# Designs tried in a protein design chat: miniprotein binders against a2bj90. Part 30

Target 1, 235 residues: a2bj90
Amino acid sequence: MSRSARRKTSALNTVLRVVEVFASIQGEGPFTGTYSVFVRLAGCNLRCPFCDTRYAWSLEAGKPLGVEELVEEIARYEPSLVVITGGEPLLQRHPLNSLVEGLESLGLRVQLETNGILPAPARDEQLWRVYHVVSPKDVPVRVPGAKLHPSWVDYARATGRAWFKFLVANEQHVREVAEYVAKLGIPRSRVYIMPLTPEKLDMKELLELHSRIASLAVKWRLNFSPRLHLLVQLP
Key: E = the ipSAE of ESMFold2; O = the ipSAE of OpenDDE; V2 = 0.75 times the mean of E and O plus 0.25 times the DockQ between their complexes.

## First folded at step 4 (miniprotein)

Design ld1x
Fold by ESMFold2-Fast, scan of step 4:
Structure ld1x (fold): chain B 235 residues (1-235), chain A 118 residues (1-118)
Amino acid sequence: as target 1 above (235 residues)
Amino acid sequence: SDELRELSEEVLEIAYEMIELIDEFRKTGDLELLKKFMELAEKLIKIAEEALKLAEEAGDEELIERIRELVKRIEKAMEAAKKALENPDDPEAIDEFIELAWEVIEYLFKLIDKLEEG
C-alpha cells in the first residue's frame, strides 16, 4: 500500500456520510424549542413503516464529508444545540466520536437521536459525554428487528444524559409504554411520549392528535414531546 | 438498478400496509382486515416472482434463497388467515395468524435489505 493510498483510506475512516445539514428549531424531546443545527447521517438498521426520512436509509444517500469540514459548517450557524440524527447515527460510530470531539472542543452542546438498537456509549468514547434521546421501536410500534439494547438503561442511570421517547397513537400504546419502562426500570422522569403522526394530516387533525397525546401524558404522569416543527411548519 | 429500486419501494409500501393492518386488526377484531391481508399477500407473491426472475438472471443465490423463504412464509400466513376467517372465535387461530403475519414482515425487511445492496 502506497502512502497516498494509506492517507486516503485513513481520511475515509474519518468521513461521515451526511444527507443534510440545516438550521431549525428542535421540535421534539427534552430540548424542544432550542435553536439547533440538524446533521442527518445516512444509513439505518431499521425500516420503520411510519418513517418520514426513508431517503436516508441507504449509506449511499449521504455525501462523504470530512469531520473537520463538517465541524466548520456546523459552527458557522452558531447553534445553541447540535442535533445528530438520520437513519441511525451509531452505524457510523467511529467517525461520529471524532465529530463529537470536534464539536465539544468548540463548546457546542450535542444531542444524538438514536433507535437504541446498538449499544450505548462506553466511558472511553466521546459519545459518553453528550445527550442522547433514545427512540425505541420495539414498544409500542413493534418494528421488526427493533430491540432496545439494555446498556441504554444503565447509561441513563449512570450519566443522567439519556431520555426515552416513544411514538404513541392511542391510550393502549401509552399503557404498553408504561409497562415497558416499569419492567426495564426506566424512571418516568426520563420518558417522553410523542404523537405517531400518520400521512396526510391537516393542521386541525395534527393539533387534535397533539392535544389527545398530551392529555394522555398528564393522565399517565409521563413527559410529553410535541412535534413542534410540524405545527409551526419548519423542516 | 432502477428495477431493483422500484421493487424495493413496492415491498416497503406493502410492509407498511401489513403492519398497520395487523395493528388495526388487534384493536378491532375486524375480519375484513384479514381479507385485505390476503390481497396484500397475493400482490407480494407477484412481486416476489418478478424479483426471483431478476435474481436468477443475476445469479444472486442469496437473494434467490431469501425470496423463496419469503414466499413460504407468505403461504403459511395466508393459510393461517384463512383458518382465522373460518374460525373467528378460536383465539389460537387468531394468535397463529398474528405470529405468522409478523414473520412475513420480518422476512420482507430482510428482502428489502438485500434488494438495496443490489
Scores: ipSAE 0.000, ipTM 0.127, lowest interface PAE 15.4, mean pLDDT 82

Design ld1y
Fold by ESMFold2-Fast, scan of step 4:
Structure ld1y (fold): chain B 235 residues (1-235), chain A 115 residues (1-115)
Amino acid sequence: as target 1 above (235 residues)
Amino acid sequence: SDELEELSEEVLEIAYEMIELIDEFRETGDLELLKKFMELAEKLIKIAEEALKLAEEAGDEELIERIRELVKRIEKAMEAAKKALENPDDPEAIDEFIELAWEVIEYLFELIEEL
């Protein structure tokens, strides 16, 4: 067995397990419509029944990539926004902070998508200065093991850089979300409801679902997130 | 059963503590955190023994097999933790521990999803 055939040890703060990197339009949340590069990190601490990215659940689903080479790959797309998603990106917190530092040094805007189970960034982390879309899995469709870390509410109030996005199928779900955010003291201005889309919908059904959830957002005085990429048939 | 649901809640708490320990260990390199992981792993084995007894009483052969697989994964992660504690200057031993610890956590979430 040669030395090149043996498993090499990675530096703890400089390697990320990456499932995919691709350019698209951000279809969800506060930056909907932005030309973005998506970086999907491997590993997840939940097993959501409605998950459409189950291929990213295992850490072994990701290819080990150095932070420097990943920054260079992302930069080649010249994106207006870098969306770091997964799995759960905060499972790779330390090399993720290094990635964010590299991306910010190039003037790139970064958004993290997280389930919010792990603590929000501390002030001395690079992650403190980037945008976060937190998708709690406590409500309305509760996932076993899901519990929003309370530090996310404090982070949102302190920085104005976090929003909370909830998948909803009907008005009962919206009511549960409204009760949840009121209980936690999350401002309505920081809350998005988004259609929970079944795996197979035709375009008419997809538009009708979007219209219904958007109407509920108006009724309940919450922000609405489309799933724009599904409507325009992008990844 | 109500008893299995109660055990599932304890398992979730341990899984979250393991995630926090791994994150802190990656940040600090503090080997005392590996000892804390061993303590959590021992608690998890005791819970698995209780769950196994309940599964046996219910005649749930599939659940019995899954719980036994969980115990094997925990024991493997514990061995990796011991090796890392004995070889703190070996980054491969540390990486192996982190990988096996995450395999335990991932399996716990998969198992709970089925309960």
Scores: ipSAE 0.000, ipTM 0.226, lowest interface PAE 12.5, mean pLDDT 82

Design ld1z
Fold by ESMFold2-Fast, scan of step 4:
Structure ld1z (fold): chain B 235 residues (1-235), chain A 118 residues (1-118)
Amino acid sequence: as target 1 above (235 residues)
Amino acid sequence: SDELLELSEEVLEIAYEMIELIDEFRKTGDLELLKKFMELAEKLIKIAEEALKLAEEAGDEELIERIRELVKRIEKAMEAAKKALENPDDPEAIDEFIELAWEVIEYLFDLYEKLEES
């Protein structure tokens, strides 16, 4: 089927496996602090030991929702940003492109959160036109099966619409991130380091961890991403 | 290899179409969607045969085994689809097809992860 025919068919038969839809504040990355609607898609191609959304790992964890129905649900929140996350949202790439088309038709800003294992959008995809925060899992906390697809670096350079966000616990992790992004030619201006938060941190420990990682970001001249929703106790 | 990567991208596209098709079939009961599933499954078998040839040339015994298991699961799902088409009023035949179709889809994602490692 041609790309145009697929897009027309998607308007009639496109279905996404959706775990949850909720309004919150984007707590991470370049749009931290933005009033957002989060769309968590089911399915993931990794099994990260520090994953806090294990309930989304299976595609069967999601409820089937038609693209038009989902667009209407999102629109009811009147968000400044639509954050599409998961699992790994690119596992549902075809219907995801249709969702993006519908959201853009309403003038909504879209951000995708991805592990970057699957290829970056091609120029003929609707996904080419939206923002992407890529969270590689091959450095510094190496997850089996994780490898950043090289097309993400090309996409970032071509569009200026991708950033790379790394989970770090200490200065050695930051050093490994710095070496990794230098080797791949990723500009520091596109790089965020974010605290790797263990499940059982109390609020004092969480704030202290944020402070330490933020200080390392200044020292290494990288951008810092908080996990703001954890600090303000939002979903 | 670059060839295996290209095949893996085609596999993902088919997996997504299978997801859409199963969800639409669950909503509508349209038996034409089962015929479409069989067309996608036949296309997937062709891709699996090409991937098997590449795995054999590379001497990757684990990948060979995984691809052969995939073909077996696809054939089982196709048989279930045919049975559902012949017995559209049998809820057990329909449920078996949906279960086996999802087993194919989940196995494709697991296999994609393996191919990305290579």
Scores: ipSAE 0.000, ipTM 0.153, lowest interface PAE 15.5, mean pLDDT 81

Design lg1 (at its last look DockQ between E and O 0.04; V2 from the best seeds 0.00; counts 0 for: pae E 12.3 > 1.5, placed apart)
Fold by OpenDDE base, look of step 5:
Structure lg1 (fold): chain B 235 residues (1-235), chain A 108 residues (1-108)
Amino acid sequence: as target 1 above (235 residues)
Amino acid sequence: GSLEELFEEFLEITYEMIEHIDKAMEAAKRGDEETAKKHIEEALKLSEKLLEIARKAGSPELEKLARHLHETIKEMKEAFEKGDFERAIELMWEIIETVFEIIEIIES
């Protein structure tokens, strides 16, 4: 390999396409309420019609940022958690492993948000050590191409560092989730249902929807994820 | 263009259409009827383009779905004009479901 090819490969492993970096409260999943820095990566392998971050679908929507610079930027916020999200963060797996290494070296906790289409981390990846919230889009919402990769179930069993968050609008969706996780052998303790919000609801409607879905979570013995950031009007 | 190029164009217009629908709903909820009307009219115009592309592609299935989108957006416009936001939300869900079916056909 020429010196030029090595330089290009090294640059690709140290640069992320980043849409935005901001501090807020984690509004969703097992870490709800945690003061967090969000890193939204560019590019997604899905085109979910209900996506609230469509601006992140293209890789070109992100700016190239060096991993070292990004670690320093994140550290300035003194976060209790670093949340890596985006379109699909695992599209940038190589530089993402470098980012995780940098963040962990500072003693920062990291959580990844993923759609679960791409394979789970391997044992030799830095990503193996972080927390993962997997949001399948095949059930119940049936986004084309959104099939959950089986390795996420294995990862969850092996590490205890994965949770599965499903978007639901009604009791039929909750039933489908319950059947799906039972079939895959995912423990209910690792399953969250979250309100599917197709639009910006007013606060009254949003609270009513949360109430309905939370009641269904109790009925079906599943964990409930709020969309807390929407309820408290944070990013 | 190739059939593939037509499908790509179809998807791009579909996403633009959805963005206008979302903005229309947001505007309606804040009482900005003028902005809501503008966005739903743009969504309607885009749905007409989808019908034209589906016809050019020679896909009866896409044409059927594009027609359904167009008619649903018309009903949504009427719901906004009547101040029937509950019906508008129902119609928005129907649009989303139809878009899922469209994506399934194009990716197959």
Scores: ipSAE 0.000, ipTM 0.224, lowest interface PAE 12.1, mean pLDDT 89
Fold by ESMFold2-Fast, scan of step 4:
Structure lg1 (fold): chain B 235 residues (1-235), chain A 108 residues (1-108)
Amino acid sequence: as target 1 above (235 residues)
Amino acid sequence: GSLEELFEEFLEITYEMIEHIDKAMEAAKRGDEETAKKHIEEALKLSEKLLEIARKAGSPELEKLARHLHETIKEMKEAFEKGDFERAIELMWEIIETVFEIIEIIES
């Protein structure tokens, strides 16, 4: 039998290391344009050279927050979507399951953003019930140690609650993505390509990059993700 | 080269070890002590394999971290046996912090 009573008596079951909580518009993926509250968890298991959130790499970047306190803070924003991101949020899997349970009890829609190195949720986890945007870093960007866990493909097929979002700079990258998803059996309807945005792009260059990648998405019959927050200058 | 292959193998085994620790934590949370113990014992075996790979790679730093993981996982097994779930959570965070040190060394 479950030991739900343990959760009532143990504060340690519900502590997360949190970098920041803020309201914005989801700029990426299948929920682009949604009024969201972002919860950035501390710690990451990769050191991507193109990373925009290097300040979140360390666990020490996060402050310990209880799940109950965090749920209350999130609820005050009255968001249409709660985006849990990081670093890599699955590094805090155990307390994250408790956070998800609290958010879903309030009827809030939850999306997790993950690099997909750690396994997809099992059926008996609260995380099984929420949306996941998986951003593989093994293709087309070759980040050392960034191998996608195969359970994510099975999870996507079983639940319809996972999408795969790939950073691309050119048509060769799109071809590599197309081959990768075909080999893994990922339906193209679950695949997004998104512009790999280098530093120091002005607005004209940013728009031109978005246009080029969007055109490639049409050509290759894949979904396109903008980086809308960059275009409208939101965090 | 072969050193790069050993580092890749070390990371893959580290992630497999974390998977077993997460499964042990979820089982313990539900009061399934037998399943928790099974997964923690698998994590212990993987930490021993990490020590062997670190030795083959000639990395005293990775050997030290692999040894620390083994000791921390042994303490976590004792915490599960005593029903001390709060202690198990503390040790889980210690394992995560050690994994970060491993990543810093290999990605340097």
Scores: ipSAE 0.292, ipTM 0.657, lowest interface PAE 4.4, mean pLDDT 84
Fold by ESMFold2, look of step 5:
Structure lg1 (fold): chain B 235 residues (1-235), chain A 108 residues (1-108)
Amino acid sequence: as target 1 above (235 residues)
Amino acid sequence: GSLEELFEEFLEITYEMIEHIDKAMEAAKRGDEETAKKHIEEALKLSEKLLEIARKAGSPELEKLARHLHETIKEMKEAFEKGDFERAIELMWEIIETVFEIIEIIES
């Protein structure tokens, strides 16, 4: 094989540890409502009490899947958006960059969901051009071990490709978020507040919480993110 | 044994070490100091074995990561002894990040 062909084949044969691949609607953040394929990667560097995908925390939860094979599987869904989530996807950074290369070569738009503990993409990474929704867990909900890496703010300024999403339960949480983003220089147009949903709410309670947090978003001039998939009972 | 056999052993011990750390964290959370101590001491012993295997494999990068694991687990043990569970959680995540780096090196 030529050196070029061998190199490309080797990069696409990189392995990711994947928990699940499924089609649904992006229910959160700036792309809410978009027909999407979700790729959930194994492993997480946090143990959030409110996580409803705890099965993705362990390294063992993922099955090895070749990047080339995964790209082909995703493409069959004909998605409008590919959402890479997890656990924490950036724990598998190198093979993740290979996946992004493959998806973008087919013209597929990619969004990454991250807790922001690991550094933002460097300019020479395929992830540099991907959309990112960063969900810091050190404010207002202080998940032990959570800390936003400062490079995410620099990345957001340099590229315009990152938004910051915060789980909130009440106005004191919103006040803390507002103070936090102001100190970091994150403009309000890049900030979403989203309901912190307890593990089990009935539909009435879920709607009431959405209404309360949406009203706070208006009051504080922040963007509101629903958890639309919960409201319409999609995965 | 072959280099591949050493790397396989390295990963197996790494997973066993993580299982002990998980059990130590759960025991500490419920206040079971005896169980937490037993598991963290076993994890520390396994981390010493990882360092030995890394040196035998002649991999400076794995040796550096194994040393980092060992020192981080020592800090976690100290955090448990002081009752500083928040610090222990931070250290656990450093361990997990290091484990993914090890996997990337070995499986790349």
Scores: ipSAE 0.000, ipTM 0.252, lowest interface PAE 12.3, mean pLDDT 85
ESMFold2 (binder alone), look of step 5: mean pLDDT 87; pTM 0.876

Design lg2 (at its last look DockQ between E and O 0.03; V2 from the best seeds 0.00; counts 0 for: pae E 13.9 > 1.5, placed apart)
Fold by ESMFold2, look of step 5:
Structure lg2 (fold): chain B 235 residues (1-235), chain A 109 residues (1-109)
Amino acid sequence: as target 1 above (235 residues)
Amino acid sequence: GSLEELFEEFLEITYEMIEHIDKAMEAAKRGDEETAKKHIEEALKLSEKLLEIARKAGSPELEKLARHLHETIKEMKEAFEKGDFERAEELMWEIIETVFEIIEIIEES
């Protein structure tokens, strides 16, 4: 095949293992309330006991989907935001950069959700220009092996495109988060605390937990992240 | 020198190896044969280092997986040389699944 034909064929064969693609509202973090398309990638390098997407842990949970076709599918939703989540999306880093390139060429705004174990984007990656919500799992919840890579703090300082989101259940957890982010030099404006929701809370319990954590966010002068999609019963 | 330090090194090299595998596949798909060969050769070298670290750690399970990675990467190199990109993609996903097993073993240890 010609060089041009091989380039087009290669782009069609760039593949991500995708668990699901769906439209909803971004319910968490700095873009809460935004009409979004979610792309949930398969595979995770953690097994968090509180994970609400355990079905995405295995690579086998994902089906191969061509990047060009995925871009077209996402674009048909006309989203205000594309949220790439998972598992851990950075396990599929290189085809993910291809997806980001395609989405940005259409003017679509992209947000990545990551546990921050793998390094932050390099300057020459398409992911460098994307928004990131980093959810470290070594504080306060202490998932084994979940050490935040230090490059994420450097990336946040250099670009202003990263925020840090922490699952908390009580004030002791919030204190631990405050100490952690102060030690790392992460400014309060980039920090979100979010309710750690155990499985099968009823709506009353869910609202009470949100109220309690939101009050703590005000007290500690941190940003609050709801889990809005749970409150309004969207995926 | 601790076992934890050996496991950390093993994971770092595993991630570097996967980055080379991804780059080799991207280059092969765009017809950049020389770049693909460069990256697959680096991945082979890294898989040999994984074998050495697994032996130092005294982990027969990691040694078995590192050997599987090495053989699978070697087969992927042969697939690139034949232009068999469908086979190379199958082998890439087998490598990724093996990496997930490695992560689970190390995270549970």
Scores: ipSAE 0.000, ipTM 0.167, lowest interface PAE 13.9, mean pLDDT 84
Fold by ESMFold2-Fast, scan of step 4:
Structure lg2 (fold): chain B 235 residues (1-235), chain A 109 residues (1-109)
Amino acid sequence: as target 1 above (235 residues)
Amino acid sequence: GSLEELFEEFLEITYEMIEHIDKAMEAAKRGDEETAKKHIEEALKLSEKLLEIARKAGSPELEKLARHLHETIKEMKEAFEKGDFERAEELMWEIIETVFEIIEIIEES
C-alpha cells in the first residue's frame, strides 16, 4: 500500500491529474470521425454557464497518474488520435509536455483542446509539434475572465497546427465571430463554428440546429464543426 | 475600480505568474539555468503584486494564498539552484493546487 501511495505522489517525477481515459469517436473540429482516445485532465480556470464537463472543474476530480503509466494505458487502445482535453489541460503544462513527448515517441497523433487563456507553445516545448483546437470564451458567448492569449494567433500562423472553434446559437453570434477573427488576422480556413446545444434537445431538434449552423457556415465562409458524438449517442 | 475589477486583475496576474512558472520549469528541465532563474524572479515579482491587489480588495484569504505562492516560488528557486528537479516538480503541484484555491475563492465571490 505504501509503495503504491508513494508512486502516485512522488515515485514518478512527472504526474498528471486525470479524470478519465476512454475510447470514442472525435465528434468535433478538424478530426471529426476519427477513432480516438480521450484523456480528460482535471481542473479548469473558467466556470462556463454552458459547460458540458462541470465534473472536471475541480483538481480533486482527477487521480494522480504517472506519465509513463498514462502513455502505456493510451497505447493499449491503439488510437488513430489522442485527444487531450479537460478542464483546461494547460494548467498542467509541465507534465503535459512530458506526456506529449511519450506519445510522439510511439508515433501517435495528438490533439490538445484548450480555452486559449494560457499562452501557446514555444518552439522548445513538445507541445509545439502537436495539433491544437482553441475554443476562445471571450466571443461570442462571453465568459467573465476569459481572454484569448495573443500568442495563439502567432502560433497558428507559424505552424498551421491551430484551429479556433466557436460555439454559436444564431447569426448574430456568427457575425461577432467573423469580426473577431478578422480583427485578430485569423484565417477563415482555421475557424470552425459549432452548434451551442442546449440540454434536452431531441434528435429532430439537434439535427435542425446542426442544419441551421451549417448553413450559416456556408453563408459566412467559415468551417462547420458538428457535435457528432451527440448525433450518434457516444460519450 | 470595483471589487469585481480587482478580482479580475488578481486572476489575470495569477495566469501571468503561472506562465512564468511553466517557462522556468521547461528551462530547468533542459538545463537552461539562466532562463529558469529569469522566469522564477518574474513569478516572485508577480506574487508580490498579487499581495498588493489582495490588500486593495480587502481579502485576507487571497492575501494568505498570495503569500503562500511567494514562499513556494522561493523554494522552487532554491530547488533549481541545487539541481533538485524532483523537488521542483513537487513544488509545481503545490503552486497548481494553490491556484485552484484562488479560482474557487474568486468564483464564490
Scores: ipSAE 0.189, ipTM 0.609, lowest interface PAE 4.6, mean pLDDT 83
Fold by OpenDDE base, look of step 5:
Structure lg2 (fold): chain B 235 residues (1-235), chain A 109 residues (1-109)
Amino acid sequence: as target 1 above (235 residues)
Amino acid sequence: GSLEELFEEFLEITYEMIEHIDKAMEAAKRGDEETAKKHIEEALKLSEKLLEIARKAGSPELEKLARHLHETIKEMKEAFEKGDFERAEELMWEIIETVFEIIEIIEES
């Protein structure tokens, strides 16, 4: 391999397809309220009918961005957390490991958002070291092709760095989640339920839905995730 | 060209192909069958070009994936012709998964 070929193959392994980079408040899961930089990666392996980021489904929705350039861009925001999200970030697993290495070298904390279909990080991956919020789409919403990969349960047990966030619309959904996590042996302390919001709810309806689902979380002894960004009108 | 130049070309064509598939699906969803057909035909031509590049690269794995991609796009074309949009959407996902496998192989090479 020529020096040029080694540089270009090295470049491909260090390029992410990125839809957007922005600073906001983490609105969901265990890090709710944290000042965060969001990196939305392009491409998804699911077509959830309730997806609020459909524009990220195509790989072409993302621009190629070098890992080093992206690390520098993120660092300028002085984030308390870097949130890697998208369609499905783990579709870009290799350059994503390089991104995590770069961010960790700066002492930045990283959280991944994933649908949990792809395998959890292996011990030799940089991704092993970060926080993960897994959002299964098989229960209760039953998106076709969605199945939680078993390795996420093992990863959660081994590391304590995974949480599971389920979309729910009613008490039947909460029951199904409770049964599902019990069957898989996921500790309830690692389980969040979040309101499944249809499109075009007004603020009153959104607050009422949050109140109902939060009450169900207490009743069923599960953690509650708001959609805080929607409530406070942030990205 | 170098193997690297072939892989760069392969990726560029792959992305162009995906764009046509997305536009075909969008056109189909809005009832624009003519536009959908045009885009899926372009995607099919691009997938043939991917097979040629994979052969030139001498990668059996890439050739296998490019072949799978080409056959899946053919099936997607047939689904559009039958008005089976559910099947077309399933096939679009299979195409996307195949593209990610292609990217992984190219990145590991």
Scores: ipSAE 0.013, ipTM 0.272, lowest interface PAE 8.4, mean pLDDT 89
ESMFold2 (binder alone), look of step 5: mean pLDDT 87; pTM 0.872

